# Ledger of designs, part 38: VH-VL binders against Gas vesicle protein F (gvpF)

Target 1, 213 residues: Gas vesicle protein F (gvpF), of Haloferax mediterranei (q02231)
Amino acid sequence: MSDNLYTYGVIEQEDIELEIDGVAGAERVYTVDYRTLSAVVSDIDTTDPERTDEDVQVHNTVLQHVLEYDGGRTVVPMSFGMAFKNGRTLKGVMRGARRALRSALNDIEGTVELGVKIITSSEGGVSHDAIRADIGDRLSELSINETENDLFSDRLVVNKSYLVARDRRDDFDAAIDTIEEEYGDELTVQYTGPWAPYNFVDIHIGADQQRGR
Key: E = the ipSAE of ESMFold2; O = the ipSAE of OpenDDE; V2 = 0.75 times the mean of E and O plus 0.25 times the DockQ between their complexes.

## First folded at step 21 (VH-VL; framework fv_concizumab)

Design r91 (from r83 with heavy chain K31S S56K; at its last look DockQ between E and O 0.78; V2 from the best seeds 0.73)
Fold by ESMFold2, look of step 21:
Structure r91 (fold): chain C 213 residues (1-213), chain A 124 residues (1-124), chain B 112 residues (1-112)
Amino acid sequence: as target 1 above (213 residues)
Amino acid sequence: EVQLVESGGGLVKPGGSLRLSCAASGFTFSSYAMHWVRQTPEKRLEWVATISSGGKYTYFPDSVKGRFTISRDNAKNSLYLQMNSLRAEDTAVYYCAKHTYYDFWKDHRAFDVWGQGTTVTVSS
Amino acid sequence: DIVMTQTPLSLSVTPGQPASISCKSSQRLYHSYNEDYLNWYLQKPGQSPQLLIYWVSKRASGVPDRFSGSGSGTDFTLKISRVEAEDVGVYYCMQATHRPYTFGGGTKVEIK
């Protein structure tokens, strides 16, 4: 039994409680308020949780639930492993970072992140470039912003994250469907999300602010 | 078993050119992205270039972009670095390095095998 | 460019005792859903670098269990639970999340 809090992300102040799987076997996700902000948290027995593939996925799944729950909201995601010894310590960190958190919430208001990876069935040159340009143009026009991941295999045609307004999600989904129909078995598409805009926020919380870990 | 051997280093004047080679053996060379990394006389490590498994995608830091090109010949299991317009600051030991296992859906972005290095000295 | 700062710059360790090396990045290392491409390399005297840890905490093939990595965001740690004579050399962290990929300045580990 402990007062430790594992933090998933920050939202506009709102009382949320969800009975879902959390990091390190937690079965409850809830909010801790600090003024106009709420931290999304679970109870945890340590301030130094082990980074496992399973718990990283749980962390991300919790953020997805919060992103979509009860009409959805803007979520600033935290890196895995942000655990604090008690609510007072957590609120102290939120106080120190309040301007950065407010700015991040404003920057990504009303958006989600969508991930797109596309591989081709063959290692072609010119066809791959044309396909990449075509898909890039179509998806970029439906997004607010995008980031590229580096391409280490010639079969990867697209490896991008897109920042998309919630009201453009259906248009983006339809574009993906059309791409799959047009290219058929020449391409394999992995389309993921919605995610809290993980690749479109940049918030630093110093190590001394995590002392309770 | 996996082995990378660099060659082509030497002494060159500022503004000169060199072509480095890396001979690969003990693995399926065409399945892996490859990298060049240099170590300065101060022992600082610097990433220099990356090339995708088939050669289609290349990446460089701004410090060498436009002066260096990276290429590969998968039939000869060979990686190359063409260095033009060399500067004193390019003086280093140059290593080729193999990208670790890569699947299309999850990349590990690590350099799991390094060569022994070839020395480039840029001096007038 | 992301600056990777290692501490300590050197340490002297009695064989069998633990060692800990810190690596801090100037920016958070964010990639695809909490994937931090943070690696650790060891360069033994007279040798080229060798991979120890990738993806923050995953041991490379053949690396003993006494090496472990941890951390997230901007703060990362390499621990050696029991230092052996063959562990001497310079340890480098490296981030491959954001181009240009960058290395820490190194931590020299010596035997007392």
Scores: ipSAE 0.632, ipTM 0.846, lowest interface PAE 1.0, mean pLDDT 88
Fold by OpenDDE, look of step 21:
Formats: C-alpha cells, sequence, structure tokens
Structure r91 (fold): chain C 213 residues (1-213), chain A 124 residues (1-124), chain B 112 residues (1-112)
C-alpha cells in the first residue's frame, strides 16, 4: 500500500480518527502529529490527485466535519491537492511551516467562515443598494472580518464571506433568518458554512515541499 | 457562433481620448459579464476593465482607474471602453472578452471568447 | 497585486512528446469553496488568446484531452501529453481570484 498522505488541514495537536469518506475514495480520516500541531490526513495512492468536482466537495466536507467534530476546533485549511509521499515528508513540511501554521491558528482561533449570497428574484422593488447596505450593516456587526466577492450579475445583491466567532454563530444565523423573513419575497439567500477560514488565513505551502524536494 | 468584433482603435496623442466598441453576436449578450484585456507591444496581457451583465458593477485596475470607463448597451449587443487621458503605456492591442459562464451561484472567472482586437497607439 | 511567474520562458518540443509549463503565484489563489481561479490561455501565432483551462483543471469547450491542468495553492501546471504542431504558440496563466486580475509572462512553445 502506498504511504502517500492527502492533507486537508492543520489543527492543534489532537488525536482524531473519523470513519468518513475522504478524497480519492479514502474511508478513514485521521491525524498525523508534529509537536503541537496535527495534520488532518487520509491515505492516497498518488501525490498528484485528480481535481474533480466530487473530490473537491469531499475535501470541503471533511474539513467541515473536523471543524465541528466533538464541540469544534480551529482548523487551518489546506488547498485541494496537497498530497505527500509519506508521513516523514509531511512532518518535514509541517516543521518548515510551523511558525506560519501557529500564527494562522492564533489568528483564526475560535472562528468559522460563513458564505452569504443574495440574489434578487425580480428587477423591481427595493433598490439593491439599499438592501446591500442594510444587510451589510447587520452582518458586519456580527462578524470579525469580511471579504467581498466580484459581482458579475446585476441580480447578485450580496456576495460575501464572513469570519465569525463560534460563540456568535447563533446570532449570525438568527440575523440571516431575519433577513430571509424580511426580504424573502424579493430575494433568495444562499447561506453556506461553517467553513474553515480559508479566506482569512495566509499560508504558503509550495509544490516543491509537496514533492519532498 | 459566438463572435466579438472590436473597433475604434487608432493613433492618438498623449492626453487624448479614444472610444472603443465591441459588437457581440451568437449568444445572449445581456446574460454575461464582459471584459477588456490589452496586450502590450511586449506581448504582456493586462486586464483593463470588467462590467457586470446589466452594467451595474464595473471594475478597473489602478493603472486605468479614473481614466477609463466601461459601458454596455444590451439592446445593441455592444460593449464600450472610453479611454481618456491616454498615456504612452496604454499602447496595446485591446481585446473584448466574454465571461465564460455565470449562473449567479458559480463564477468561473475566465474569458472563453476573445475578439480579434483593435490597436491603440499613443504617441507624440 | 498578485504576481504570476511562468517557467520556462520557452520550450522546444518534438512532436508527440509531452510538455509541461509551470505557473507560480505570489500568493494563494483560493477564494471560496476550494475554487482556485486559475486559467490557462493559448495564443497561436497571429491570433487572439483562447481559453484552454479554467478552475485549474477544467478544459474549455473544444479543448483536446491532451491538455490538462493541475496544482493548488501557489503552484500550478499545464501539461500537454502529446504535443502537436497546432499547439505552437504562447501560453499564459491567469489568476482571477483577486483584483486586479493578472497574467503570467507567457511561455513560448515551439516544435523541433
Amino acid sequence: as target 1 above (213 residues)
Amino acid sequence: EVQLVESGGGLVKPGGSLRLSCAASGFTFSSYAMHWVRQTPEKRLEWVATISSGGKYTYFPDSVKGRFTISRDNAKNSLYLQMNSLRAEDTAVYYCAKHTYYDFWKDHRAFDVWGQGTTVTVSS
Amino acid sequence: DIVMTQTPLSLSVTPGQPASISCKSSQRLYHSYNEDYLNWYLQKPGQSPQLLIYWVSKRASGVPDRFSGSGSGTDFTLKISRVEAEDVGVYYCMQATHRPYTFGGGTKVEIK
């Protein structure tokens, strides 16, 4: 069997083993430790996994499970496709990136990422600007940080990612519910998450490190 | 067949103005964001402008912000780029480009169709 | 601004042989839901750029399966399994994760 390890993210040192679907058909997700850090991994037969819509979804689903498992934890997500030759190589990468990983964990401690897209169902009614401002103000107050995505359709009123403290998640959910109730006749809300705070973490793990070079 | 045809290029002095047009055909123009991309004489590609499907949202890099404006007439299947205060560094072939796909839930953020380009030369 | 660095600047390939082009970004290109907005374009001689790959690995309509894209984070690769004469031109990577959208400097592919 191949010793290759697919990685999903990094957490504070913790022993986790989950019998869930992983990338490329893995059936077990577990942790590999390096000092105070743990990489969330699964076994894989290649260091260059094929990027499919299915496996990208699996990757995200695994991260969500880890994020919420047993009361939840802070997770530094890795991009899709990060596979290493073996545990030694992975630990080497973690060693090299230890400071950055620790910093990232500290920056996003106790937080989750939430996605909000709002689309208008008709061209009439309340102005998009007014709605955007109102919704933006409400959600901004409940979040630590936010990012605005590009708007390529005029029907898209809001397209943002929010960094939210876990202890404020319920408040944020309630705000979304209120927004849906208030604007539900005119707008469709896509509320997604919780996600590992990918948009709010800056880590650099290169291909050379992935290949053990 | 999806087609984009640029026009309006030419020679202009620094500080001058020029208006480029792009005629679209073969697809539902009003359903897609549109873009302008230019290629310098050194063959570097540079994003110049983006406009949303209905024209409500526009985006520019700092290099052209405040000098260029992007607009569209969906009834005429036309895209425009108004260029003011032109500089030598604006010399390039200007392409209009179609956004690949947008269903308001997923962005591809790619340009799947390009015109043949129109040449803009800014020189004293 | 995100800087896109392509290597090599040029390569000459024997027909039927594989080719590989690297594109590195100065920062991570992940935006949301593991969507890396990394595209590849080919500009054939005397023509406009044409889309080859979007979302790192998705082939555009009409693009042969000998073209493939891969990568993650800051490192991306375009591969041609069997280079053909019609594949000659300049290849560009592009990130559209963050404004301003930026292109690589290009890789010229020639036939030996």
Scores: ipSAE 0.789, ipTM 0.903, lowest interface PAE 0.5, mean pLDDT 92
ESMFold2 (binder alone), look of step 21: mean pLDDT 91; pTM 0.937

## First folded at step 22 (VH-VL; framework fv_concizumab)

Design r92 (from r75 with heavy chain H108K, light chain R28H; at its last look DockQ between E and O 0.75; V2 from the best seeds 0.74)
Fold by OpenDDE, look of step 22:
Structure r92 (fold): chain C 213 residues (1-213), chain A 124 residues (1-124), chain B 112 residues (1-112)
Amino acid sequence: as target 1 above (213 residues)
Amino acid sequence: EVQLVESGGGLVKPGGSLRLSCAASGFTFSKYAMHWVRQTPEKRLEWVATISSGGSYTYFPDSVKGRFTISRDNAKNSLYLQMNSLRAEDTAVYYCARHTYYDFWKDKRAFDVWGQGTTVTVSS
Amino acid sequence: DIVMTQTPLSLSVTPGQPASISCKSSQHLYHSYNEDYLNWYLQKPGQSPQLLIYYVSKRASGVPDRFSGSGSGTDFTLKISRVEAEDVGVYYCMQGTHRPYTFGGGTKVEIK
């Protein structure tokens, strides 16, 4: 077995071992520690994994499992494809990024990311502006932060990511349900998550170390 | 055949105005967001404007915001770029480009079809 | 604005030999759920740009399998396994993750 480690994200130091599917066919996900940090990893036979839709989904699924593990964990996500030669190399990368990782973990402590897309299912209903304002106000009140995503279709009324406290998740879910009930004849809601806070952290980890560039 | 054809380029003085057009064919124009991208004489590519499928949403970089407007006529399969207060640095070949097939659940954010381009020269 | 830096500026390749182009972004390009909006374009001599790769590694329609894209975070690579005469032109990377959308400066590929 290769010593290469595929990395999904970083959490507060904790020993976790999960018998779940990992990237490139791994069957075990576990943690590698560096001081007060733990990297979520699986074994892999390459440092340059192929980027497939399937493995991207596996990557995200693993992060969701960790995010919801035993009542919930705060997770700094890593982008797909972060594989390292061995544990020593990974720890070296964590060392270099320790301050940034600690800062990020602090910023997103106790939070999850939720995605909301709303499209019109029929024409002739409530104006997009009115809908956007109403829904926007409701969800903003329940969120710590939010990001506006690009709108390329006129049928797309709302496309936002929300940073929500875990203890307010139920309130947010209820608000979504209410919105669906109220606008169900006119709108379709895509409600996704919980996710690690992809849009609310900005860390550059291991790019040069991982690929030697 | 999917095709985009730009027109309206020419020579204009600084402070002048110009309106570019893009004629689309071979696909359902109203289903696609459209973009303008320009290429400078130094061959740099610069995003200029974006308009959603129905025209409700538009985006611009700061370099052209307030000076350029983007619009479309889906009945005529046409895209437009109104350029006002033109500057020397606006000199470029202007391309209209189609957004990749848009799935509102999974947006690809690429330009999969480009026109031949129309040349705009801003000079005294 | 996100700055896209390509290397090398130019590359001369013997037909049948491989080529590699690097694109580095000043910020990470993943948006949500590992959706990295990194694209590659080829502009052949006297032509308009054409899409080669999107989502870091997905080939556009009609693009030969000798083209491949890879990368993560801020480092991306376009590879041509066997360069052919028809591959001559200027290659551009582009990020579509954050407005304003930005392009690399281009890499000119020539045949020896």
Scores: ipSAE 0.775, ipTM 0.898, lowest interface PAE 0.5, mean pLDDT 92
Fold by ESMFold2, look of step 22:
Structure r92 (fold): chain C 213 residues (1-213), chain A 124 residues (1-124), chain B 112 residues (1-112)
Amino acid sequence: as target 1 above (213 residues)
Amino acid sequence: EVQLVESGGGLVKPGGSLRLSCAASGFTFSKYAMHWVRQTPEKRLEWVATISSGGSYTYFPDSVKGRFTISRDNAKNSLYLQMNSLRAEDTAVYYCARHTYYDFWKDKRAFDVWGQGTTVTVSS
Amino acid sequence: DIVMTQTPLSLSVTPGQPASISCKSSQHLYHSYNEDYLNWYLQKPGQSPQLLIYYVSKRASGVPDRFSGSGSGTDFTLKISRVEAEDVGVYYCMQGTHRPYTFGGGTKVEIK
């Protein structure tokens, strides 16, 4: 019999309740309000949840549901493992981080993150540079921001995350479809998302706040 | 049996050059990205270079960028580090290290095999 | 550059007792949706570093289950539930999220 709350992320104040799988076997995800903010939470029997592949994926899946639920909204994702002993403690953390959370919500307002990897059937060369430049220009014009990930395989010619306005997503999807048509079997496109924009926010309120509070 | 063996270390004066080699065996070398990591006399570990599995992509920290180049010969299962314009601060034991097998869906970004190291001393 | 700060600098442990090593990054290490690229290496005396833990908490092949990693964001911990003589050496954390990739300064573990 505990009041512990596992936290997934923060949104603009809104009442949400979802009957979906949560971390550590939770079956209900809901919101806890603090002024104009809401924390997305589930009940949990510990403040130190075990980090497993399954629960990391559940955490991310919950955020994807919230991101898209009922027309969608802006979501600031939290690191895995943010669990608080009760709602009062959680609200105290939100109070202390209110400026940072508001700034993050504003920075990513109305956006999603989309992941793009482009993999060739052959190792690198001149065609890989041309493919990278062409595809990079097309996708960058449709995004607000991007981050480039390191390329450890020569078959991987694009590995980027894009911050894309929700209302530009159809255009981005169409660009991906066009790229697949133009290059055919020469490329495999791994296109993922929508994601809450992990790669475009910087929030330092997780385990330190929990341990210190 | 997976193995990495560095060679080519030695004593060199400031401003000099040195070429390190790393011989790989016991695995399909061409499927793995590779790194050079150095350990200073103070025992600090510093990443110094990365090369992709086929050699097309290379990465360096600012401290060595423009002075060091990394290359590989997949036919010879060999990794190289060319070090130019050497400085006293480059004095270290240099290790070659293998990147974990790259999964296009999920990168582990760990160095799962290390060589025994070769010592580079830069002094006047 | 991301600074990785390890504490303590050294640790003297009676065999069979637990040990805990802290690694703190100067900024968060999120990548791939909570796939933080935080690794731990052990360098035994006179040897090369060896991979111990990757993805914060995953044991590399052949690593005993007395080693465990935890943490998120900027704060990470390596624990050894029962230190054995073969665990002596210097432990390094490393972040691979942001170039340049950086290591902690090391924590020397000795038997007392």
Scores: ipSAE 0.705, ipTM 0.881, lowest interface PAE 0.9, mean pLDDT 89
ESMFold2 (binder alone), look of step 22: mean pLDDT 91; pTM 0.945

Design r93 (from r75 with heavy chain K106R H108K, light chain R28M; at its last look DockQ between E and O 0.68; V2 from the best seeds 0.00; counts 0 for: grease 19.7 > 18.9)
Fold by OpenDDE, look of step 22:
Structure r93 (fold): chain C 213 residues (1-213), chain A 124 residues (1-124), chain B 112 residues (1-112)
Amino acid sequence: as target 1 above (213 residues)
Amino acid sequence: EVQLVESGGGLVKPGGSLRLSCAASGFTFSKYAMHWVRQTPEKRLEWVATISSGGSYTYFPDSVKGRFTISRDNAKNSLYLQMNSLRAEDTAVYYCARHTYYDFWRDKRAFDVWGQGTTVTVSS
Amino acid sequence: DIVMTQTPLSLSVTPGQPASISCKSSQMLYHSYNEDYLNWYLQKPGQSPQLLIYYVSKRASGVPDRFSGSGSGTDFTLKISRVEAEDVGVYYCMQGTHRPYTFGGGTKVEIK
């Protein structure tokens, strides 16, 4: 077996072992520690994994499992494709990024990312501006932070990511339900998550160490 | 055949105005966001403007914001770029480009169709 | 703004030999759910740019399988397994993750 490690994200130091599907056919996900940090990893036979839709989904699914593990964990997500030669190399990368990782974990402590997309199902009815304002206000009140995503279709009324405290998740879910009930005849809501906070952390991890570029 | 054809380029003095057009054919124009991208004489590519499928949303970089406007007429399968207060650094070949197919859930954010380009020269 | 840096500026390749182009971003390009909006374009001599790769590694329609894209984080690579005469031109990477959308400076590929 290769010593290569595929990395999904970073959490507070903890020993976790999950018998779930990992990237490139791995069947075990576990943690590698560096001081107060743990990298979530699986074994892989390459440091340059192929980017497929299937494995990207597996990557995200693993992060969701960790995010919800035993009542919930704070997770700094890593982008797809972060594989390292061995544990020593991974720990070296974590060492270099320790301050940034600690800062990120602190910033997103106890939070999850939720995605909200709303599209019109029919033409006519309530104006997009009114809908956006109403829904925006409701969800903003329940969120710590939010990001506006690009809107390329006029049928897309709302496309936002929300950073929400875990203890307010139920309130947010309820608000979404209410919105669906109120606007269900005119709108379709895509409600996704919980996710690791992809849009609310900005860390440069392991790019040069991974590929030697 | 999917095709974009730009027109309206020319020579203009600094501070002048110019309106570019892009004629689309071979696809349902109203379903696609559209973009303007320019290529400088040094061959650098620069994003210039974006407009949503129905025209409700527009985006610009700071370099052209307040000076350029993007619009479209879906009935005429046409895209426009109104350029005001032109500067020497606006000199470029201007391309209209089609956004990749948008499925509302996973946006590819790529330009899969490009026109032949129209040349804009800003010079005193 | 995200700065995209391509290397090399130019390369000359013998037909049938492989080629590799690097693109580095000044910050991470992933959006939600590992959507990395990194694209590659080819501009052949006297033509408009054409899309080759999107989402780091997905080939656009009609693009030969000798083209492949890879990368993660801030480091991305375009590879041509066997360069052909028709592959001559300038290659550009582009990030579509954050406005303003930005391009690399280009890499000129020539045949020896």
Scores: ipSAE 0.736, ipTM 0.888, lowest interface PAE 0.5, mean pLDDT 92
Fold by ESMFold2, look of step 22:
Structure r93 (fold): chain C 213 residues (1-213), chain A 124 residues (1-124), chain B 112 residues (1-112)
Amino acid sequence: as target 1 above (213 residues)
Amino acid sequence: EVQLVESGGGLVKPGGSLRLSCAASGFTFSKYAMHWVRQTPEKRLEWVATISSGGSYTYFPDSVKGRFTISRDNAKNSLYLQMNSLRAEDTAVYYCARHTYYDFWRDKRAFDVWGQGTTVTVSS
Amino acid sequence: DIVMTQTPLSLSVTPGQPASISCKSSQMLYHSYNEDYLNWYLQKPGQSPQLLIYYVSKRASGVPDRFSGSGSGTDFTLKISRVEAEDVGVYYCMQGTHRPYTFGGGTKVEIK
């Protein structure tokens, strides 16, 4: 009964309407335009949605669908729970962040994020530095950029997010398969994605721009 | 019966050194990353150091980097903080804290067990 | 460094009444895989901090249902639906998303 909008992400201006499951039981995902940008949204009854594992998964599934739908596109993802009172409030936030959103779209154009964790079977076996350097060189050559996450276990030799061009994804997949074959039971690889590039987007909206909450 | 017990605090002059210890019991110490967190006289909490479960990876904020060293001895279930070049602003209660269990799939990034704290006072 | 700002600095609450504590970050805490590393701790008088809430809203083991966490992005809230005498202490939020890991300044909760 409200006109609140739940926001998933921002794309280049494009009219999209999808009959898919959305956050909080929404059945329709569509776009709201602001100049050269479109926000991917669904209707919602609150500006303070509860964070559940189910709705977090729905949010991610919507973004993955938009990322790959109809030939794919560049997606700047939004945090879970970004809901606004109405379209005018949402467009006001997009106006305030227009330069940052445009810059983010340009920086991640034509890319996806892939997550890689490499876990050793032993605490004191083959040198972790040598394994890390070998795997790092191979995966970095296939990516545009990478970020390293903190390492809380010594068994965790690699914990990285990779920004990968869409046309290099098959090569990246193949490199992961080759690493698994070459190292055998010495390593376990956890490989996730594709994600909208969460770790490669830095939108400086600020707390005062979150008025639609 | 999961327990962390800090020791080694005391009064020291600026420029001095102290080594803090944390004795762990009631859990498999070598499976957990560990932290030091301090509480200033103003009751502010500040993260001070992190060490990975086997000790290979360490992290520090800039305020203590180069002056503090974190280490562990998994055979003795012990965590250490070596504090050098101490300053008045290092005066605090120092807590040993256990990172939530990391199963390589989901990381809570929370501190689920804390010791009682040991007091460090840096003054002339 | 991410600054975590808590309001109010103190609360005086009649037993059985609700309490609400705000924690605001200077940057977005949601970064990857839709998991926010925003935690809440309670330090009771004369005790060490105790974990209450992790992942914004999930209660740690043994934490009663009257505690709930919510929020996203930069704005987070801890609510106590009915304050009891044992809830007295200082509440701290903490972000673990970006190094250095940082705590809020604390909110003291007292019983009237």
Scores: ipSAE 0.712, ipTM 0.877, lowest interface PAE 0.9, mean pLDDT 89
ESMFold2 (binder alone), look of step 22: mean pLDDT 92; pTM 0.948

